# VHH binders against q330m9, part 16

Target 1, 357 residues: q330m9
Amino acid sequence: AEQEPKELLEMSTDTERLLEENDLRPLWEVEKDFGNQFGGFEADIWKWEDIQASIDAIERDVPIADLPPGFQRRVAVPVNTGYRNAISNTIYVGVQTVSPGETAPAHRHGANALRFTIDGSEDMKTVVAGEEFPMRDNDLITTPQWEWHDHVNDGDETAAWLDVLDLPLVLDSLNARNTFENHELDRQPVTKSQGYWESQYGRARPFEDTKEDGIPGPFEGNCAATPPYRFSWKDTLQTLRQRAENDDPDPHDGYSLSYVNPATGQPPLFPTMSFRAQLLQEETDPHFHNAVDAYFVIEGEGATHVGDDVLEWSERDIFVIPPDEIHHHDPDGEAILLGMTDRPVFEAFNFYAEAEP
Below, E stands for the ipSAE of ESMFold2; O stands for the ipSAE of OpenDDE; V2 stands for 0.75 times the mean of E and O plus 0.25 times the DockQ between their complexes.

## First folded at step 4 (VHH)

Design e41 (framework vhh_gefurulimab)
Fold by ESMFold2-Fast, scan of step 4:
Structure e41 (fold): chain B 357 residues (1-357), chain A 122 residues (1-122)
Amino acid sequence: as target 1 above (357 residues)
Amino acid sequence: EVQLVESGGGLVKPGGSLRLSCAASGFTFSSYAAAWFRQAPGKEREFVSAISSGGSTTYADSVKGRFTISRDNAKNSLYLQMNSLRAEDTAVYYCARTYTYKGSTTYKFDYWGQGTLVTVSS
């Protein structure tokens, strides 16, 4: 925004009271505050050892079952300086665990969400819109707007995954706060065979004008709404490696694949957030953009240079690059990152900007 | 190790001219945008001028037509030619590795020189 004036005209106490009593502020005070509502947002990194220790502490100290309905989930949330509710002012990232025999109760919400599996098994399930999705390591499962979802661990091992949501944008910036509902049952009925949702979104796709139950939601009048879907890591990794063998890398992202909206066959995965798998073999070139980039380290180790900061990362670390910061990646050997960005929001308003230094 | 070192500051009379230099080291200078900022005693730091890696220039309204920013990539150097100097140009001048979008009024920098003092006085 504009630089603060070097000198302000002194207003009388009566003028200050008059403005305050009428909920008015002079332009020069308002101008100084625009762009600073979430001030102090900085590059940062959360090391997996610290995340794991924190979740273990929550498990020891907090009986999650005693929390009110809607809050009965064990999640450690990376929070940034200047916005203490999420990794950025648009994107929320949380690490959730579910112990053997535990259930995260069914709910739905207006926020877009996905689950990226860290430690899963065939008996750990995310149930979405009537289908049980086994949570396999590095699979990405969508729980899109207004679809019922619950998490059930019928296995013998604790599961862990990333929750990624547009909560800060939806709840704080847009103030769309009345967009949450708890299911009457902890576990929703299973009404779909395994693989059903994946089978519906190939080259031929359903054309749906309204939701099955007549409730306004993602499919009402919009066949392009993101469906429940599982992206297999086996398939994604194979495609990513074939890309690395047959094509030149992008100077900033290396070899990458965008997770597409299955209903359209095109990115972004959600109107508010896009996601990519990035395979890095060499140091990338510096650039900057006004969108946020957040990362989860799927495999490998390396560093990301962000302005004056060097973020040294290894497998399972989470890190973030704030807007307008020059950055590049330097992998130590081969590394694979999950990239997450609010770029689609900027593009929707024709505001997105990207440049080389 | 990234370093930016300013030089060329001094005392000059109103209406006079001065040329500032900034020597960059420890990074590929040609790949980065660079800028000049200044800070007058007791005031906040303000933007003066910027030049992109491609040579596009931007100036603060207060210095347009009087100051010229330039770069010499072969010498890893940034320059500010200051003409028609006024008392209000008195400040410590800093060079920075910086970036901004076309049309943006917000400027950021990640590395900062130590500064060079310019005094415009009769």
Scores: ipSAE 0.000, ipTM 0.297, lowest interface PAE 13.7, mean pLDDT 85

Design e42 (framework vhh_gefurulimab)
Fold by ESMFold2-Fast, scan of step 4:
Structure e42 (fold): chain B 357 residues (1-357), chain A 125 residues (1-125)
Amino acid sequence: as target 1 above (357 residues)
Amino acid sequence: EVQLVESGGGLVKPGGSLRLSCAASGRTFSSYAAAWFRQAPGKEREFVSAISSGGSTTYADSVKGRFTISRDNAKNSLYLQMNSLRAEDTAVYYCARTYTYKSPSGETTYSFDYWGQGTLVTVSS
């Protein structure tokens, strides 16, 4: 009664050897291995006190200035049991610090990246595509694919921020080659005034003129590239609070704003990752989906229920909900989360799946 | 394509136990959430329990504490352990794969797939 029809899928030893010698596998062996290669991404939480203690230990033990080009950055990286190089197999989250007088040298890469400031100042700068962006608390700054970027602390206090990249997707899933380049200089030339990139992507946007005769043409390519851009927390928070005062919350996300691609005015921020600021005032409704949700706690405290587990979070904690785990949020008072997800990859190919219990 | 076949139903006295099984074929079962539904005589179909691909579970209030949903991904099987059965648990029980998809127009659509005739559970003296 419990018998599987395994005998119907058996091959002779001679047939098995023939396939193996020719690097062939039958469908039923390949079929059972797809989706089962990595054993379960787990829900997990990284507490800020543990992240900070780890970064302090790195600073004590490792002189980052002596690391090879491309590695001269002090970063503590949350890693999942299902994928030991990042928080998930698609999204990389790291906490980077830069001490006074320190420089993280200029480089660029095929991976998309953003910086979400935890502790910043006017004298702590991310330099991207020729512009110095002061890193202000809770501002989100994009360093998109193939744009030069470096980080310089000209201030007197240590800065901290989140690095968020599609690095595992680019390097492991797509196995992209020639995806990294170091700049000739540690600090790139500053060629743009502060506020330049932000000013270019309002409701009036650059229009590429590809014609020598002056006839404007659209930007070429399959999608509009995400530009360097700074999303002000002051403006984002004000808009989020206006939404909370004038609208009904989403049952799963509370009151939310999506960070849009400035070139299109629409989400997702990157083709591979979308980001939202979420204001929670009440317990959310449970749901589950095959996309990963990762979170940084901007403000407040609470819990997220993931299956039978409870992740208790407070300010600056990082946590992750793996694919297909039933979850909901239960804030203790008001809380604000930065939500990060690989959902756009699934949506681009109509693979996204979501359900409510 | 996924096929689901329910088994394990039967006649049982109040307070008794039954274990329902749902057998699936293909690699896709372990990557999907799965659920049990039931339909009692003269009533609409109702949700009983669900389990995600990662193993998180949810239960209808009427069965919580008495029923346990589980899965064995190596065997592509879904189970419902039913304890402390009551007359009101009498129904045909169905297993279902569950998913949501987005249409090209941007609409979100929810779906539950039923692949068998179900298995009848009768709780009676």
Scores: ipSAE 0.000, ipTM 0.188, lowest interface PAE 18.3, mean pLDDT 82

Design f01 (framework vhh_vobarilizumab_d1)
Fold by ESMFold2-Fast, scan of step 4:
Structure f01 (fold): chain B 357 residues (1-357), chain A 124 residues (1-124)
Amino acid sequence: as target 1 above (357 residues)
Amino acid sequence: EVQLVESGGGLVQPGGSLRLSCAASGFTFSSYVMAWYRQAPGKGRELVAGIYSGGKTSYADSVKGRFTISRDNAKNTLYLQMNSLRPEDTAVYYCATKYTVSYGHSYTVTYDYWGQGTLVTVSS
């Protein structure tokens, strides 16, 4: 049956035309449309078997030379129902591969990025701000905003890693269109010894204002800018296991370790995104929040309950929890997750909210 | 992605005229300072003319009174009208803009964006 209109207040035809002619809409019409144009995000999961098959198809069917300059990268990108360019409208996650002998050319951009290595080697390198970072399994390497970066596979095995960027926030939500630059060379010059950036952020560290190639250094002004940095998985896992042996788990996150900004020693890793390694041994308690949580399964298997949905995950799967959905994790034995969230953006607006059902 | 594409170059006799165009995309054209530079064989790049967002213009002494820079903000296009051309005006002409980025509260970095250039040859 036809529904009787109830959403619009009665106005004269002349008033309606006057508003339309002047590009004006009344509040009750625009208010109806706020926040609901695309619907809400869906809880969703991308299985590694499907991601791997897709990447293999791209490698077979797509000549690298046919890709745009600066974007000669093979990436499979999880896309959500509520936002069809990424896993969410703030966080981009992609699985990138580079075959032996291939180079992903040097570029830089306003978006912050990190690389979480899935299948790496000593001869697979991400080059950031003049330093070669070998990509070792489960190491996290930052390629922060406006730092030159390129990827080169001098090894004999195909490498794979997780790209995580605030790209949808930068390009779509904030509409920052002029935020990409291609390097004149496919490979940037290597000007730093291996381990340099990691060594600069210990207990004894420089606080002097430094600049490289016209880009402000991490210590100019506020020391808030995230530097190029490698978080060793060996060290991260050791610390995480020490927490599991000595501390009580958080009821919602299990045993967790935050990736901090090395320049400040504090989270978040980026102004726009926080990251944590979570070791789960027991079912967590339900809660909900308005920030998005996305996950990569580092190790193990289990399920995450999101409202009435159950996401069954195993190693290398990617999944997402939409805003304001009640959720909890149920590992099958021990599991380790990489958690990714846009929570820092909400905290900057004093809008972040979290509750228990 | 800032893109600048020049056109309108070619061969012209001394005393002749050419109009160069620069099609701009990837930025809010009306808000940016636009300029024409040129590079003659064996010489460095030199500023020929600039036009500010408010329409104010500036010219190199060597072209003042002969060249006119203008912009069409509705079409995102920059123009250089070149009159009374001389052999010494022979050069590759580049459309340019500056993109300024602020990093956090404390930093401003300016990036220069250039087109590919268009060749102007003034000879008999």
Scores: ipSAE 0.000, ipTM 0.094, lowest interface PAE 21.1, mean pLDDT 83

Design f02 (framework vhh_vobarilizumab_d1)
Fold by ESMFold2-Fast, scan of step 4:
Structure f02 (fold): chain B 357 residues (1-357), chain A 124 residues (1-124)
Amino acid sequence: as target 1 above (357 residues)
Amino acid sequence: EVQLVESGGGLVQPGGSLRLSCAASGFTFSSYWMAWYRQAPGKGRELVAGITSGGKTSYADSVKGRFTISRDNAKNTLYLQMNSLRPEDTAVYYCATYKIKSYGSTYTVTFDYWGQGTLVTVSS
C-alpha cells in the first residue's frame, strides 16, 4: 500500500498556462517529486562462480584485440536492479581480467579509480603516471583522476582484479561528461623507478605544492588529490592482525583499517569514497545509515542480513547494502572484507546519518 | 569548412578487390581517430575498421584478415584495402572521425565529422 500524498491546491487554467509558458512549476507540484524518483537500490550479491563463468564466456566469444580502439578491456560489471549501470548510483565495481600477452591500452579520466588484485603476479603490471606497479594478490593500487594508466600482462598466467571507481557519481550525478582521454600509445613510457610513488609519501616527504586558487582544466592532472600509490597486503594484514590482538572490535565493522590518502593523511582515500579492510570473527550488531556499503570478500565465508534478505557470501563474492536498510554481518569463522562506501560525500555536505535499532 | 570525401567505390565481382580513400580537410587530421563504417541495404550502419592517431588498428570480425585500414597523415588521407570481397560486403562505405567516451566498461562512440559515402557493389 502506498501512502497518499497531501491534497494539492487548485490553480486556474490561466495561472497554469502562465507558469508553463515561463518554465515555472509551483512548489506544491514539485513537492510530490522530492526524494528518489530515479530508482532505489536493492541488496544484492554477485557470486564469484557466476562472475568467473561470465568472464570466461566473454573471453570465448569476444577477442578483445578485435574491439575498436578504447574498448579493449575485458570487464564484468555488477549492475544493481535499481540503477542498472553500476552496483549503486555512486559506486562502480568491475572484475577485469588480462590474459598472457594482453594489454589494456593507456587512458586517463576524471573519475578516481583503484585496483584490488585478486590473482596477480610480478609480471602483471598496472602502469600509473610513469611507474610500473606489479599486481600482487590483495594489494590495492590507486589510479587517481587524470593520471595515465594502462595494464599489461607479461606473465604466463591470467590476472584478475577488482576495479572500483566513482564513475556513476562523476558521470551521472555530477554530469561531468567530458572526462576521458585515450593515450597515443597503448603502453605509456615508464619514467619512474618501481617504488617511486610509495617513497614520496613516507615519513620524509617532499614539500606540498598546493595551488589554492587554481581551477584545473580537463587533462591537466592538477585536480588529483590522491597520488598513485600501492598498499601492500602484507603490511595491511599485519596491521589488521595486530588490531585484532590488541583492541576491541567495532560492534558493526569488526576490526578495521582505513586505506588512508597518503597526501592528506585522512581516511577518505578519494574525496568521494572511503575503503576499509574489515576482519570479522563474531556476529556484528545491527545498524543502518544513509550511505551505501559495497563489499568484496577477501577471505572466508558468512552471511550479511539486510532487512528481510540474507546474502550468503564466500571468498571473492561482491555484495551491496542499500541506504537506510538495517544490516549486520555473521561470519562463519574468521572472514576479511574489503568495504567500500560513498560516506565521504554525505559527510562533505553535512548530512551523513547513522542509527541503531 | 570541415570535409571528408570518400572515393574508390564501384562494381566488383565476388573475390575481387577495391581500395577506398578518404580525403580529409578543415581539421587537424593527424590528431583524430578515424574509422570506416558501412551501411548495407536494409541494415543499420556498422563499424568496419578503426585506426588511432598513432596507427593502432581494429577490425570487425566479418572483415578481419580481408580488409586493411591505413592512414597517411602527411596527405590527410584514410584508406581501406578490401580483398576477397563477398556479396554481403555490398554497402555504402563512410569514413568518420570518432572519439570514445567511457562509463566503466560501457563505451559511447561520438562522431565529430562524417563523410558522404561511396557505394561498393559486389555482384556479377
Scores: ipSAE 0.000, ipTM 0.165, lowest interface PAE 18.5, mean pLDDT 82

Design f03 (framework vhh_vobarilizumab_d1)
Fold by ESMFold2-Fast, scan of step 4:
Structure f03 (fold): chain B 357 residues (1-357), chain A 124 residues (1-124)
Amino acid sequence: as target 1 above (357 residues)
Amino acid sequence: EVQLVESGGGLVQPGGSLRLSCAASGFTFSSYAMAWYRQAPGKGRELVAGIWSGGRTYYADSVKGRFTISRDNAKNTLYLQMNSLRPEDTAVYYCATKYTVKYGHSYTVTYDYWGQGTLVTVSS
């Protein structure tokens, strides 16, 4: 049932003043605000042609040196009508670009992040926890909470990638403070050979987290759960195609692989977000859930039906399915999607909800 | 807002036929299971027929072989074709959809949407 609007309540101005002066709110006002502040989420799609045009304009017109310290990065951020700071109130998706010769300076933060490469090269590097990771098209690189990271383009072409972070959850919903730090150097020292982090988390792996406690800086603490890691697209695609040849598809996700936390060998990739690569060859079955699903189209074209809306997507498009809307996917031929969800948060607190019609 | 509007009820003689329609709005019709229920005077509501999104159907034993449930997803419409009607089929017929949401391991909420009903009278 909805609470009665304040304008219809018979409270005197003296009573309202007394409550406000003492930082008190009546129960009916507090209850009215819960569950309504982030309402109005809509199914939506950001077409790559529009993203590309916007990025080109930003790259041309915005000097990176004029951006605030710690945020000297060119990023175009899809924003939803229900929450005008990100694609949802839990997950942030941005398309970042770095021009030839530019550096996005080293920083670290409490938010978990990954980089999914759209247009990269061997000369475009994400540097994480002392290792240079070349950014190859469709590779997924983790920059986990509190790990130093910077981005350096030593190539001749502008690079582009998806940033995916739990930023709205960490900063707005949980209101975590003191969650950001700039490095003293714009480029961190490279202290690991390429391939080091991948080598530590194969089928033989350390039982305990290999990071040291007490990372230098103003913020001390444990940031150790998910390691820096590169998931090769070549290997991921090969495995997806082997699944398609040997297994039956999931009715909702098609053929899929979860990006696992390399330290455990199990999903979710982060405590707050899980990620999957999905190969679709046929129309999926409808379902709905209270967790949000966001998607990046890696390959192909098709449509996703969300309630009464039809989202027609093609390569490099970004789209979102709001909570509690029935949805299914209808690929036009073969398509591959990167699926992103806040489902792990709901499951950790035992309020994840899903249903089939 | 989910709305279900039944039509097609009326007076029919024993042995006759009638087709009920249910116009659905406010949700993705093709994705939901749909059902017809009926309530005769002095009795509770009973499930008559159901159709799942994939096309699988169910019929109560009392109507099996006489009634056919079908759907037209392009028109957001559910149908019930009633043949060989009997006086015992006299009832208010309701279009309905239900879905269940599971929260955690044991907390479950069922959402339950009904139309206003359409009266079917089988008599001389």
Scores: ipSAE 0.000, ipTM 0.224, lowest interface PAE 16.9, mean pLDDT 83

Design f04 (framework vhh_vobarilizumab_d1; at its last look DockQ between E and O 0.01; V2 from the best seeds 0.00; counts 0 for: pae E 15.0 > 2, placed apart)
Fold by ESMFold2-Fast, scan of step 4:
Structure f04 (fold): chain B 357 residues (1-357), chain A 124 residues (1-124)
Amino acid sequence: as target 1 above (357 residues)
Amino acid sequence: EVQLVESGGGLVQPGGSLRLSCAASGFTFSSYYMAWYRQAPGKGRELVAGITSGGSTYYADSVKGRFTISRDNAKNTLYLQMNSLRPEDTAVYYCATKRTVKYGHSYEVTYDYWGQGTLVTVSS
């Protein structure tokens, strides 16, 4: 190839002006922009040392009470060069902190959310739909769409956790409005004993979803809404270890467990996002797909190869692999990743595609 | 009808270079993963290099650093630049496109299209 790529067709100045004046664009101009506004993001990594420095600076310089009503949460948000509102066009990840004695006020919203605890304690609570959930390291707690939630630190140490939401999909792509409500009280009333929500979704369980506020769940008809729920890390790790001892690994994902919707017992956890704990002991095989993969490093260190790029990660790093990038993981010893993906959206609309090189 | 037509094969001396081209038609080339495979005499078919619609590349260990895969979506053409060729690179080279799509509850479709192949002989 010796010749420069051809320029796109240039219209006369009069024609360009005519279209622009009438809010018209030609197909070839519009077509080249599809995917660039919402999917033109890069593989990237946010190192924990930089995240920690940033959250420490926010804690020092930004009192939570000084934030405007509705925004009173201190969060450092990884943002991608190609999509500056989140790590990807569908998945939002943030690292939230609450200092001793602080409360992140009660609210609810149409976006689905979970909290993956980084530095917690028995005195740090996420309160969801009337139940206090102590935030223990590596526990995953759901705060599903339209459930009241607040975060209260009654301890003496700053807590930190990972927020994961479908916020870009809900607010930017779908432009969903009237999807947020502040509670009258900063701290909601506690009306359920600890362990209540978990007990309701065991093998012996109530037949019907008895949501107190009557708001429809993420699945209409035959599917139950995702409930408030705590996935214990102790139990999750034990099961993951048993898989590693008894089963063969998936060639791309290693040994994995899916965080299921407790109401159905099946993935995905949310209609828009699925989550897995992945234990890696060996280099994985390369593949690529049109779904986004984002990761939080729970334990260990290693690298993920993305095309010609190498993302070198260690404990608590966050990284993202864009659509259609060939990738594989190469752990240095044993590592455990929290995998997060928008694959359920693609599967629901029959768009999901994958291939191996 | 999907068609992939390879060209650029031939005889070259060890240490030489060769550029393969693959002209694609009958599908939206720009949206597909494309790859080069080769089959040496008496051997099975093996992957040489692959490239996604966005330009992400993969290379087999045996060719890494010597071969470069590229694409020109405006021309619907796939390329393989082969440098520092060795006798072991002697093979018929095929371009291919593949994509697996999940449809409905239990249905998957794999699109698996291959060219006719072009012979590359590395010999003194």
Scores: ipSAE 0.278, ipTM 0.701, lowest interface PAE 4.9, mean pLDDT 86
Fold by OpenDDE, look of step 5:
Structure f04 (fold): chain B 357 residues (1-357), chain A 124 residues (1-124)
Amino acid sequence: as target 1 above (357 residues)
Amino acid sequence: EVQLVESGGGLVQPGGSLRLSCAASGFTFSSYYMAWYRQAPGKGRELVAGITSGGSTYYADSVKGRFTISRDNAKNTLYLQMNSLRPEDTAVYYCATKRTVKYGHSYEVTYDYWGQGTLVTVSS
């Protein structure tokens, strides 16, 4: 059946000229262009074998010291086809490596950052706000906005981790600048003993003596700042297992733990990004939402159904689910995922929506 | 006023095909999740297929591989292509916007708009 051509509303030539000369457009034309600033956002998966091969190759070819000015990090970046610079228009994910004896030089920026350790050691440190944080496997460490941070590998093995930043949100979606500074030194001074920041925001804290924590840097806002903090995998996993043993799973997310802002005790971890550990034991029920979900496979294997697509994932794979796509997970046995989402951005403006088919 | 009007139902033999249509009016069709439900005699209403505004689809297990839900936003029309029909597919089929939307963790809103339904009978 020949689709009858949509009757195009036509205006007079004079009207069209008038609008054009004055940089004006009619609403019914403008509305068609909304949502088209970026290319298509597609569900996709990056296999660890490919990621590893790539970052290893980069490591061979490019020492950190030879990187150009700027971020000066050796990173393989999963890029979505529609955006070409990040996994989504709000979230940046990268796999970074630091070889033995290397230092990623100290800098700070307005963007929020998170490190999730893939291959770590006691001798691999991310130095944040004057404290040396060890990067053990599956540790999650915050790099808050405007805090000096560098990475030092004093070990004998290459360290690898996930970088997660809200760079695309700032630079692309909001079309704003990222405030950025290099430190005068490659390594920032260590001014805090190990465990200092945890002592400030741990379960036991001097509430009465808590200093007013403002937003660092030249920034203003209404959200609680995220402090430097290390979430140990040991503790996270223990808690996750307790939930799996004692609680009921969420129909869509399984057994999940949110990495909460230590300052508030509540999600989101960052004003722009929320993170959770998800333990899956069974197939989940389908749902959809207008937020983006990105995942890193911590343990296990399985598949995620996204619309008509099936993303088969295994350990250390990265995959992304676009907004408004009906999706559910189907683990093969038990799996643990790191979930990353821009949901807080939507919630902040009362725009978040989730539904079931 | 929101209106959903189904058409295309009828009698078909097992193994046959049928295409249902739902004409929508009174709302911005392109922005809404749409779905097909069915109710067989003596049974409860069940979800058959859903499609998001972006075109993502969901199917009940019983119709996977046989039914296809689609939409034409320009025509404000929802479709259900039904192939390889079975006697157990006999039901009144409804077009709907029914869905529960969760806003954070605090509250939910349920949309519940239905058409009058169209009868599909699969019989030899």
Scores: ipSAE 0.022, ipTM 0.443, lowest interface PAE 4.8, mean pLDDT 90
Fold by ESMFold2, look of step 5:
Structure f04 (fold): chain B 357 residues (1-357), chain A 124 residues (1-124)
Amino acid sequence: as target 1 above (357 residues)
Amino acid sequence: EVQLVESGGGLVQPGGSLRLSCAASGFTFSSYYMAWYRQAPGKGRELVAGITSGGSTYYADSVKGRFTISRDNAKNTLYLQMNSLRPEDTAVYYCATKRTVKYGHSYEVTYDYWGQGTLVTVSS
């Protein structure tokens, strides 16, 4: 138990009144309040069986026809105890389902988003910027800033995926608005053949200068725009296996691959968030950093130690590690995690820090 | 000048307890990760316990449940409460601030400050 903080200085009632009357506070009071905006950001875990049961209950109780226009989406949102809107104050994770014949209507917005497929098929599509992207298990598909996107299930099975967005950062932490627009049509026109966007960034790709002037929409910035893109799980897994056979793992993160911005060939995938696939074959060494880490378990089971706490996870579980927590992973045999982090925000501020105990 | 000065070592019977203290000066103690290491005769230094500026703790498996690390930022002092001591805990115990920092994922800068150590002997 930490010592109760001491107030620094008692001021006269007249001085206190003068400050209050002019909307001023002394520095030592302001400094005491910094960093305590939330009721405590905690390490936590959401078990897949609980998530699935909750989504199934929503579907039984809330027919799609009863949802207001523009809200015809079924999402269960992991929320941190100290912040009831998302898994952290910077990253939103949701588990969305779309049943056969359903459409999540086309829209676009300023927040960056991606979809990581949990249960997919060739007939479950995310349609982004004129191209249909089939959602196959463990594929990562970007729905970048200000690009039209809709989700359509023309298959026979309910599909499920993770939504990951920087909405808590934009809306709550920065107190800004997410610029948003509905498309006139529920399903946007398909104007590109399958594979178009991927072909723009392959090993053999168009030679012509195809600069897309500026950042899409009403926004400006200093980072290259993230394109629509599908990162196939087959390619990702193949690379992870090659690394395991030929390279040494990172002591803290195992064998790690970054989902890079295809236009630059470099992380981060979005200006505000980085994503990694991490193959763990042995217990990792502890470390800590000032960025948040969130995880989805792609394959396997194990535990993550966060301070004195233990988060025991299995396939499809979601968990979060707050800033400044000493942590390490202990897989039971082999496991693969999707890692999600707001580290790029800290790097943009020249504020990222990481250390070992 | 950075100084770390350990105290509280001594001779204790198996099953006994000791409390180590480390007085820190010459840096902003409250901003640094702090740790206890130990070195038994004929062995290298090993991490015993660590604590971040925010109070998150780490323990080596060999001491978890028996040792407790804590800090008092108002007094610039790091503590190690050692309970249920065993003969294999006999070592020189060092207070340290060890910071391995990665810049741009390709550069590591270490800020290592060590005390002179305090001897803990556990025997009948």
Scores: ipSAE 0.000, ipTM 0.470, lowest interface PAE 11.2, mean pLDDT 85
ESMFold2 (binder alone), look of step 5: mean pLDDT 81; pTM 0.804
ESMFold2, look of step 7: ipSAE 0.000; ipTM 0.482
ESMFold2 (binder alone), look of step 7: mean pLDDT 80; pTM 0.792
OpenDDE, look of step 7: ipSAE 0.005; ipTM 0.214
ESMFold2, look of step 8: ipSAE 0.000; ipTM 0.349
ESMFold2 (binder alone), look of step 8: mean pLDDT 81; pTM 0.798
OpenDDE, look of step 8: ipSAE 0.005; ipTM 0.254

